# VH-VL binders against Radical S-adenosyl methionine domain-containing protein 1, mitochondrial (RSAD1), part 6

Target 1, 237 residues: Radical S-adenosyl methionine domain-containing protein 1, mitochondrial (RSAD1), of Bos taurus (Bovine) (a5d7b1r34to270)
Amino acid sequence: APGSQRAALYVHWPYCEKRCSYCNFNKYIPRGVDEAALRRCLVIEAQTLLRLSGVRRVESVFFGGGTPSLASPHTVAAVLEAVAQAAHLPADSEVTLEANPTSASGSRLAAFGAAGVNRLSIGLQSLDDTELQLLGRTHSARDALQTLAEAQRLFPGRVSVDLMLGLPAQQVGPWLRQLQGLLRCCDDHVSLYQLSLERGTTLFTQVQQGALPAPDPELAAEMYQEGRAVLREAGFR
Below, E stands for the ipSAE of ESMFold2; O stands for the ipSAE of OpenDDE; V2 stands for 0.75 times the mean of E and O plus 0.25 times the DockQ between their complexes.

## First folded at step 1 (VH-VL)

Design r8 (framework fv_firastotug)
Fold by ESMFold2-Fast, scan of step 1:
Structure r8 (fold): chain C 237 residues (1-237), chain A 123 residues (1-123), chain B 108 residues (1-108)
Amino acid sequence: as target 1 above (237 residues)
Amino acid sequence: EVQLVESGGGLVQPGGSLRLSCAASGYSISSGYYWSWIRQAPGKGLEWLARIYHSGSTYYSTSLKSRLTISRDNSKNTLYLQLNSLRAEDTAVYYCAREGYYDILTGRYFDLWGQGTLVTVSS
Amino acid sequence: DIQLTQSPSSLSASVGDRVTITCRASQSVSSSYLAWYQQKPGKAPKLLIYDASNRATGIPSRFSGSGSGTDFTLTISSLQPEDFATYYCQQYGSSPLTFGQGTKVEIK
């Protein structure tokens, strides 16, 4: 039985361009995937969950998981339409899509906006190309900043950027310089995430086998503390 | 600005082979997208030949897969197409193109094209 | 393989005319995954429309696309001199990718 008839809806996209080295829930893109069938399944699942849960008002929608920006804008639109038909989705509801810089061209971002997306969460993760390679990211820092600029143009004041800390061999000083550099390019929201080494990931295996040094928890704690101070001083929330 | 420039065309003999290059600038081909080869015979339509994903996975037109090899050199930021056992029917302009990230299906629309390189197969 | 057939194969029209080109698929194209391209003599194709109805960045509003299933249409609402070209449809709803045979638009 549901405790509330109001909800935030999470729509899970299970695929990315390749499996991320730190992700245990993301999958490689299967060959020959029929997105029309996936779209139909997501629509039916959303409607069924809303019906079974008794939710009648959806206050926000979040498209997350692997790389939702790889999904067709038609799929996003179909899910949002299904939600609006099954429950009340106010016109001013927050509809957020997680975007990977590699798959987020300006025309694609604009199409997501037309589909009903009104906020973006850009998984930047790092401004250091070596760190991006370590994380298994397919974009360069330069490409990510270009995507950020375009996203801010299309979604002014509605773009959040993710930055990771606590990576193997990462030092406090260089990471703080990354954060300060990012803040000069982003007047919007910034989220800081600490790397979690999860069993079954490529990164966990590399650390376990000694191919990569283990993250230093004291340096991670220092990064977090000083990063928060930098964000507060710059007026970010 | 992202640009694709094809090279390696020209006159080739029937029964021979060709190796075309596509030099990319302004974007690292290993960073994203599918990259394809498409050809067009004189006065005829477009024919998709092969694609390579930025990770290295390759896909081929069923009718030509036994004669085609698509590859890349990340250090040179260059894509290649090798076509063997050439016939007069292989005479065409060969284009290198980028597939847009609009769907997870293998095979999408082409949002960026090179200028093309003419291959003439004649004795 | 999905075969795409365009109609007409060629047409002649005056500046200002409305031009309609159709693309018919031998099998249903999943999710309206169909694109339209413009190609001028001696040049590479240029993307006009994707996902059957979405206009590509920088493409004039006179170009529009519609359709689903097996029947798709490209419309040019007011033909301009620079629209002299061959137009191609392409499906990506099924592998392998296939193109239509092309429609040549001649301005007179």
Scores: ipSAE 0.000, ipTM 0.370, lowest interface PAE 25.0, mean pLDDT 80

Design t11 (framework fv_teclistamab)
Fold by ESMFold2-Fast, scan of step 1:
Structure t11 (fold): chain C 237 residues (1-237), chain A 125 residues (1-125), chain B 108 residues (1-108)
Amino acid sequence: as target 1 above (237 residues)
Amino acid sequence: QLQLQESGPGLVKPSETLSLTCTVSGGSISSSSYYWGWIRQPPGKGLEWIGSIYYSGSTYYNPSLKSRVTISVDTSKNQFSLKLSSVTAADTAVYYCARLDEYGDYVSFEYFQHWGQGTLVTVSS
Amino acid sequence: SYVLTQPPSVSVAPGQTARITCGGNNIGSKSVHWYQQPPGQAPVVVVYDDSDRPSGIPERFSGSNSGNTATLTISRVEAGDEAVYYCQVWDSSSDHVVFGGGTKLTVL
């Protein structure tokens, strides 16, 4: 019974359709988005979910999905205010926003902080420009590191970074050098994610057609184990 | 070539409603991903943002003017309009319409790259 | 309400460097845009997102933004640069476009 009144809230950043109904887009489309309508949609959804679930205490909030850093900080503030009005949101609750380096300028990051965000997860994915291009990222490694520095300045001790492994043609040595380089610039949490090739994606099609070598699961496992060892030795958890 | 042109009466009496229209050419309001806005400038003074609208009708208004301002879009005429009610001499200004543009790879409705030439509206008896 | 403060005027000799400041609480965390308004004309954006230039704006125009002060720097000033310059931010907390009061650049 007590458990039914306590929850962690996940806020997904989708495009709201015509009348505040969520679009099932597998990718957020920033152009053509009606931000005021999306904000109203997210507020109503948060209030409705909390009312219907009977949740009285929200222990943490996570803004994830497509690219939450594309959202207006005002939208984030409105959702957090709606949560605080519908349930108890403790002052020390962890409020995390997932950010893409391309859309996470210093001004936006600071505004998210003012809106109530107190932790950031930066989706770096790679420090190799060729790998970033393969992943369809529009930022360079240099831009990603600048964003990380800005985030660390604004959220000291509360920034995590995501690094991907198991990319086509990726090798253990160069990848470990990326990780070690990142650790010189990061003093918080690092998350390692293995590439998952999904049907219907451009990457999947290029591998199927032989344009790109298939990721090697054994090599990916080796990267993960070696990466974990590097992180442990450096004191990261 | 995108062009914006303000139009409306150059003289409005105190307490009446100031009405202006911005006609967009060389681009479509309904096919755009941009906000369209109004900025004013009293003679010899600085710029003041009035408000902005998206083609769907969603609006952002300057809090100091919100109770008096209405901005609307007419996609069939490729126009957007400003109504400012209960005007006083303090509302005498050059009124500009403008498009808010993106910076970088993502749409960020933060700066005005395309402006109309401006139209002077005098509030006088 | 968020406020941007600019000096009312700055004077500079031709060929020298003009620096126009824009003060705001923690403005370094915001994206600052700069507009040039020549006498009798509509404003033209000369710097956006702190330091980027639109196509057609000469490299003499540059911007910086840190702490509580953003700065527009115009090197090798020409008579044609004489105008009123406005800084602008988007205050995302209130969804409000804020302009500075303007700085008249006089080239003497």
Scores: ipSAE 0.000, ipTM 0.445, lowest interface PAE 14.4, mean pLDDT 79

Design t9 (framework fv_teclistamab)
Fold by ESMFold2-Fast, scan of step 1:
Structure t9 (fold): chain C 237 residues (1-237), chain A 125 residues (1-125), chain B 108 residues (1-108)
Amino acid sequence: as target 1 above (237 residues)
Amino acid sequence: QLQLQESGPGLVKPSETLSLTCTVSGGSISSSSYYWGWIRQPPGKGLEWIGSIYYSGSTYYNPSLKSRVTISVDTSKNQFSLKLSSVTAADTAVYYCARQLRYFDWLSTYYFDYWGQGTLVTVSS
Amino acid sequence: SYVLTQPPSVSVAPGQTARITCGGNNIGSKSVHWYQQPPGQAPVVVVYDDSDRPSGIPERFSGSNSGNTATLTISRVEAGDEAVYYCQVWDSSSDHPVFGGGTKLTVL
């Protein structure tokens, strides 16, 4: 019942929502993607959701999902313009884009900044190349750190990084050394995420077949507790 | 016009190290858009990926070859190189260098768009 | 590790349509790339991302990918199309390319 409703908007890339004729809701979008049609779909969806929900003020926008950093900056700009036309989007609102190190060149990151993005979330996951390969990542730790440095140059004080814990065969000591190394390179926020072993994945199958040890929940809990202590001591939260 | 050219000895003795260099011309190796890879083909057989390198020095290796392979990059010479240690007759192959890229992360994957002409390396005493 | 299966050979007469298949579990969810290797030459990419053609590749070359089978289609086959054709995907689980065994196209 307030005078105006406030919300945060999540924009899921690359999938279209229901009622978009150019999107395949049950499958990945077609390989010969028409990004202009997808952009039109996302704009209409954003406008419709804001209209139907009665939201009058959008405090923040988050572009997430698959690999939003490969989307055209024009698509990001079009969605933000649609939001600003349908509701109030304050000039100081946080607009975050999730970026993958393998697709985040400096020129693309700068173009997203020009489009209205003012925060980046970089999915580093690990600083150990063997762990990155285990997770199916195509980037190395060195590539990830270079992307982080470039992101911090373009978005000073507005880059967060994600680090995974609880990986098979991962030990507390070596993982804490990774975290401490990462903190020497970070100037904003660090998020710690525990690996969830999902049925139907290659990693799940390798653990099930005994090719990899099962993640240890007790060891993961210890990593999280010690990692939080390291973050607090360094002034991160 | 981008060109890749392999160079190195055509004959290597068993147990020694195979060493090849790829020279890139008509384009810069110091591009964030590309990886640079080595692929080999034993006589009469198919293609086997050896590994790839990013201009920063980051490497990705075929697990079956990882213990014997080192790939390096020299951006000042616009070159990248392959070293394969402890060779046997099974390592006899035509060795290609190639440029690796993808168009979109969320609907495409890496492929090799420009290849060197290939160089035959025979492992024999 | 992911496995791609190709028939070892396909024969066609000039002017006919050649279809080269690449089988893989749920390959329709992956991007498939196709290389042409003429005798004694380096491979050349003829189709990438399932159905896109590089500049300079004739429109007689096309690709499709659905379910468990990807297909390279060469219409109005010419003698110069004689080569070994390889399909390739990138296996995200092992983080490397997987090549098919190759199909030799013979134009009789």
Scores: ipSAE 0.000, ipTM 0.407, lowest interface PAE 17.7, mean pLDDT 80

## First folded at step 2 (VH-VL; framework fv_fezakinumab)

Design f8b (at its last look DockQ between E and O 0.01; V2 from the best seeds 0.00; counts 0 for: pae E 19.3 > 2, placed apart)
Fold by ESMFold2, look of step 2:
Structure f8b (fold): chain C 237 residues (1-237), chain A 122 residues (1-122), chain B 111 residues (1-111)
Amino acid sequence: as target 1 above (237 residues)
Amino acid sequence: QVQLVQSGAEVKKPGASVKVSCKASGYTFTGYYMHWVRQAPGQGLEWVGWINPNSGDTFYAQKFRGRVTMTRDTSISTAYMELSRLRSDDTAVYYCARWGYSYGFRDAFDIWGRGTLVTVSS
Amino acid sequence: QAVLTQPPSVSGAPGQRVTISCTGSSSNIGAGYDVHWYQQLPGTAPKLLIYGNSNRPSGVPDRFSGSKSGTSASLAITGLQAEDEADYYCQSYDSSLDAWVFGGGTQLTVL
């Protein structure tokens, strides 16, 4: 096996609070989830994969997937300890946790910090309440901004956010104003994601049945291009 | 391991109803839409409709609205299709098919049941 | 009349190449909806062969390929083998009918 391999590790949390209208790849939350059993499986899987791969140094860890902030901080800590026992995990490694506004209170965010998380990725998706309802999110734009502010207080300079484009009925001007407003709150990184309609979702069905207009690819391309220009002028990536 | 097991062949008289079952195994039943497709003897495939097993929402092809009802029982991972007021031209093999997931409208029917022959004769 | 038009039959000798056309309209293939292909062996259920115009599921040989242009799609089979003798269906979505639509099917005979 190679003795000095370096890696970035992605840890997938498989459960969501509610199935999103635009995404079906995560499983619904089953009744009777035994987090202790899942924690043991994640620990064993991480250690086994690191040993089999020959990875000796882990430069970063990312907790993503469904709603990672639904995991207990103890599970995050256990996975990080398992990684550190199986490979070298430097003290300055970036450890990112993806959180959404409804599951990420300030006290939970602090507990994740104590567990070893040092960067957050906040899944805002939109700052328009109608768009959030369309996406099946359980939070308001106000809740999202409050969570962002709390995250920045706890992780100064280490909070990224995302904003979706290409939603049904979106227009370039109003969306760019959303983005510009968001940049007044951000301190690190903003990601732009284009909506992809997935079959089997509520949103796909509404578009197919004509209840919502189909997303316009040319409009989405314009939104992406103009959004990237706004980010560059503000010094974001 | 992923499979759809359908109920056995049925013979019905015109005007009757038939209910076909489709039991899913090897995957999370409520996480994927179930479609129904039929094929008359010697003929092509015809889409009937779908059910979202999680919500119970349905959508039927126009030809079948008013005669078809799709339901499910999540406790046994089983979808059902009931067709009423049967006619001789409803004689067909009825398939259930899982609607596979991908991004950007690239999904297809990735898993099919073996089919249930429904014969309507008088 | 089928919404998607396929030739009723196609034939070829072992080892040769055949193509099967699938012709749609501006409300389906021409509107940008993907084309999928299914193989149905005699007495069996359909099986996914090509999805998203040109992608092969795991386990489908690379001698099967698909393409799409304008309002039409095509399935190509190279290195034709006896076990390829089957019915082939194209499938898409039609926005004017709000329906998942199939071609009429093409019977492939290996001579």
Scores: ipSAE 0.000, ipTM 0.401, lowest interface PAE 19.3, mean pLDDT 79
Fold by OpenDDE, look of step 2:
Structure f8b (fold): chain C 237 residues (1-237), chain A 122 residues (1-122), chain B 111 residues (1-111)
Amino acid sequence: as target 1 above (237 residues)
Amino acid sequence: QVQLVQSGAEVKKPGASVKVSCKASGYTFTGYYMHWVRQAPGQGLEWVGWINPNSGDTFYAQKFRGRVTMTRDTSISTAYMELSRLRSDDTAVYYCARWGYSYGFRDAFDIWGRGTLVTVSS
Amino acid sequence: QAVLTQPPSVSGAPGQRVTISCTGSSSNIGAGYDVHWYQQLPGTAPKLLIYGNSNRPSGVPDRFSGSKSGTSASLAITGLQAEDEADYYCQSYDSSLDAWVFGGGTQLTVL
């Protein structure tokens, strides 16, 4: 029945502060972004999608893409309000925002909470500065941990972190220890992402030219399997 | 038992080269970075560099770049450190030390060799 | 000359508590890099004593403890024993130097 149709909504933020070395997505570095115009577009898109689909209840909203944490909390609030106008958005709906440590001050995170966000997905990627640099990330391990701490303070039990595996020259043992270290700080959800070398990316070129060693897919597979085992043992799904 | 066994003491003339070996046992040699640290007589510890035994990749302290070469033979789980153009101030005990993290800085040197004394004297 | 600063010597009587400080900067300890501690008995290789600021490897007594705050770290030894007489080194990483760095070492004398 159209009146009872449920859905999860994905909201795409197309801008990043900096392109990651491994990312081949069509993302833009904001220069003079008219956020008001983008906000209008996102609102219209969300409402149009919901109305055309006949969705009557939104079970979850996910703000992802580039770096949604670069968006104004007002933009996030406007989108959520638009969703609530077009469909039923229960108070207990899961509203997740992807955030990078570089753009996620405590005050901004709190503002996102006030805007309606009730879960954070932290693009941590690594707790090693060298790995972070390799990935083209602009935050440090310290920044990551600080962001995580603030996120946990503001969103208790509703913080997930992303951790990458299968980096050039990365080894299973050391990576597992890094994961275990992360688990001491994170108690909600950890997502493991295997690096995929994509043509046209900086990282691909570096590996191709011999500046970096090629990732070992067998080691990556082992990391994933062992990592999952560690997560299960720690009580993660 | 996990251990690192280093080669014996060396005596060299200034300008010569020295190559110290470090054989690992009791663990997967290629699974851990190997660091080298030296200690001049009566002085503190000084980091020299590391090697990834799996890939052979190396990273040296700025002070030793151009003079130090770290290598490994995975078939015998042995790491090597060669220091060239030796000077008197290179006189030190050289240690190999296992390190747990690939890129991270949170792990420590948990296993040490007993050290190799290299004496440089005219 | 060492990047991390330690007192050259500390002393205590058996049973006492002693602390060894390790002062860094914003480019190492202050940057969030972990501090590790090593014990070096006379004529021996260093031994890992504390890793990751405050963790003890197996076999290290709980009377050894480490802490980190701001740009400094500290090693505390309670119930001082004669066998604790050794040199102690703190170690971290310095991003400005792109190198692992050690303290100058502290000689602990048990009176």
Scores: ipSAE 0.000, ipTM 0.507, lowest interface PAE 14.6, mean pLDDT 90
ESMFold2 (binder alone), look of step 2: mean pLDDT 93; pTM 0.947

## First folded at step 4 (VH-VL; framework fv_fezakinumab)

Design g5 (at its last look DockQ between E and O 0.01; V2 from the best seeds 0.00; counts 0 for: pae E 14.3 > 2, placed apart)
Fold by OpenDDE, look of step 4:
Structure g5 (fold): chain C 237 residues (1-237), chain A 122 residues (1-122), chain B 111 residues (1-111)
Amino acid sequence: as target 1 above (237 residues)
Amino acid sequence: QVQLVQSGAEVKKPGASVKVSCKASGYTFTGYYMHWVRQAPGQGLEWVGWINPNSGGTFYAQKFRGRVTMTRDTSISTAYMELSRLRSDDTAVYYCARWGYSYGFRDAFDIWGRGTLVTVSS
Amino acid sequence: QAVLTQPPSVSGAPGQRVTISCTGSSSNIGAGYDVYWYQQLPGTAPKLLIYGNSNRPSGVPDRFSGSKSGTSASLAITGLQAEDEADYYCQSYDSSLSGWVFGGGTQLTVL
């Protein structure tokens, strides 16, 4: 029956304040954003999708894309309200928002919580400032840890952290130390992402033109294997 | 003000080792790769290698592998370059240079130390 | 002996246009690697002049311009001034040497 159809909803925020060196996604770095217009679009899209699909129950909502944490909490709230108007959105539905440290002050994170977000995915990427620069990130390791602490305080047990591996010239030892350091300050979910060099990106060009050494796939594999072992030992699946 | 302050001139005998320091200030030391470039008297520039001040990772020019060691002390924002088994043709001004992204396009040696003269003579 | 070849010297009168060539090979400039230019005043450290073949850092006058074609690059200086008297070095990456390489340097004299 159409009334029993369940779904997971993905909400795409298309804007970033800065393009990461490794990112090949079609993202915009606007000088100015008409957020009201975007909010209207997101609301209409969500409602239209739900109505056309006949979805009656939304089990999860994920705010991703560029930097969703740049959105106003009001925008997030409006979208969630629109979802709730078009379908049943249970109180225990998982509502996740991707956040970058530079755009995720404690007050903003709290506001997102108030808007209906109940899980955060922190784009930490690295605890090495030089690597962060290499990746084109605008936050420092310190910023990231501070954001993580706030996120954990506000969303206990419901914070995910992204850590990259297989960066140019990255070594297993230092990377493992990053991971171990991260685990000392959190017991939440950690996602390991291997860098993929994509044509058309700044990082690809830098590697191709010898500004940076090519990532070592064997080292990346070793990082992943040892990283997984460390996570398992720490109680992660 | 962003600057790199290098240690003073050195005079060494052939076969000896020299360790040059480069102290960074005005920016986050661990946030930028540090390169070393040398220049023999009246000659051109020669790249030696780089270090990641945060991780300690290094990459050396093939010519210097086995003789050069780059290290850092993050507590005092200082990078070090040690060159061993010195010979007369190692006589040069050694520069530390930051690998910067300050201009939002591509990497470049945007900040340089004033250089350290290392003289190798019998 | 430098991997990149520059003329040892160039000269010009104030107000004139001068060009400094940087000739590489298929393993560096010809391989598509970017070219950088540095200005070195007497007794000083090099200063970044051009990055990414043709980009100027803040503070570098627009009378300085860089270009690249084939296995060679060029630095052009228009409206030559007395303070432009210096050594100029091109830089790129060489895949055969697995490292950054510099030109031999060009001494620019303002007459």
Scores: ipSAE 0.235, ipTM 0.744, lowest interface PAE 1.9, mean pLDDT 91
Fold by ESMFold2, look of step 4:
Structure g5 (fold): chain C 237 residues (1-237), chain A 122 residues (1-122), chain B 111 residues (1-111)
Amino acid sequence: as target 1 above (237 residues)
Amino acid sequence: QVQLVQSGAEVKKPGASVKVSCKASGYTFTGYYMHWVRQAPGQGLEWVGWINPNSGGTFYAQKFRGRVTMTRDTSISTAYMELSRLRSDDTAVYYCARWGYSYGFRDAFDIWGRGTLVTVSS
Amino acid sequence: QAVLTQPPSVSGAPGQRVTISCTGSSSNIGAGYDVYWYQQLPGTAPKLLIYGNSNRPSGVPDRFSGSKSGTSASLAITGLQAEDEADYYCQSYDSSLSGWVFGGGTQLTVL
């Protein structure tokens, strides 16, 4: 705070395993990834931006973008080391990594922890296999639960999950049961966010062509309000 | 070069404690989880637990909870495993092993110490 | 009982093929967790032989191969040589135990 310029740093990982049916930007599907070259670029970019910005203290680092858990933990460690060399990175800074179930095995999560990650954000989206297939995810609900259990073991109290609402054909009751099931497995933070149909995605096209029902805004609003009530009753904020 | 150097053999009586050290060199100590695995004479490998050298966080296999403590000293790149209330069936070689990520997206126990023999005998 | 089951011993003559099985359950190999194999020569620490079910680290001959199917995994050694005489362990993760598990080990004897 006083006497030094402070910042939160966002590190964008540009690759996904597979393009999801609901997003269309800032991602590549890996084909022979030259990770060493990308690592060097990320290190140089982080140091250059910190030097040019005059930032002296980095309070938090967030690894996001495509699927950061596809990165080698060595790349994460190298970026954090570069940040610490270019600015002060306190030992208790929050270092968050976004992960998905198909690329975030327990062994990889442990390696990210050793590299300096101390908080996870799991892009779960759903615990219903039909909804996961609709979203173009490459994992089952069982895979997602396994990853969540591993994450809780390795980062107790420091795992956030996302649950999506407002999907085509989704109903309040079944969705609330998903949320309640999730709360048995999570004790830090649950983010609820509504599907937005983006032009140029598979999901948008299917709704436009009538292959799927359009999401109901009144239903989505009810789901959000009821979901917040469930979170509040369970002691979340 | 990358290596793990463990402390020397120990002879202990039942009820005592032992503390085994594992000094890392040739790599960033805080960048990799350190695991402990033991092997009783004539027996197989048994996982004991891990420590995150960066945070000091630990996780122990159920069998050892309440008797094992893992610590580290980052200033000398050294991990420690202490086992208390020793019994004769704790006689084993205790290995430290790095959980590495040098295989791209696939991880493994890629570096092992030579082991520390702990003998528990009256 | 060990969570991962291996035969206690196997044997073969030089030049032969041997296989070592590793049988798990739905909470480990059957749940899709990777299988690893380690070679342990007498008096030495284990050495990584196979990672990610079937991948060889640099320096491991291609006569060693791994595979996984269902709840089981297998290590195959072709062109058996005298220096292959060792103990072999499989490893995986077990979600019900929340920990790493090893097989009981297989002693390979080269005749």
Scores: ipSAE 0.006, ipTM 0.467, lowest interface PAE 14.3, mean pLDDT 79
ESMFold2 (binder alone), look of step 4: mean pLDDT 91; pTM 0.925

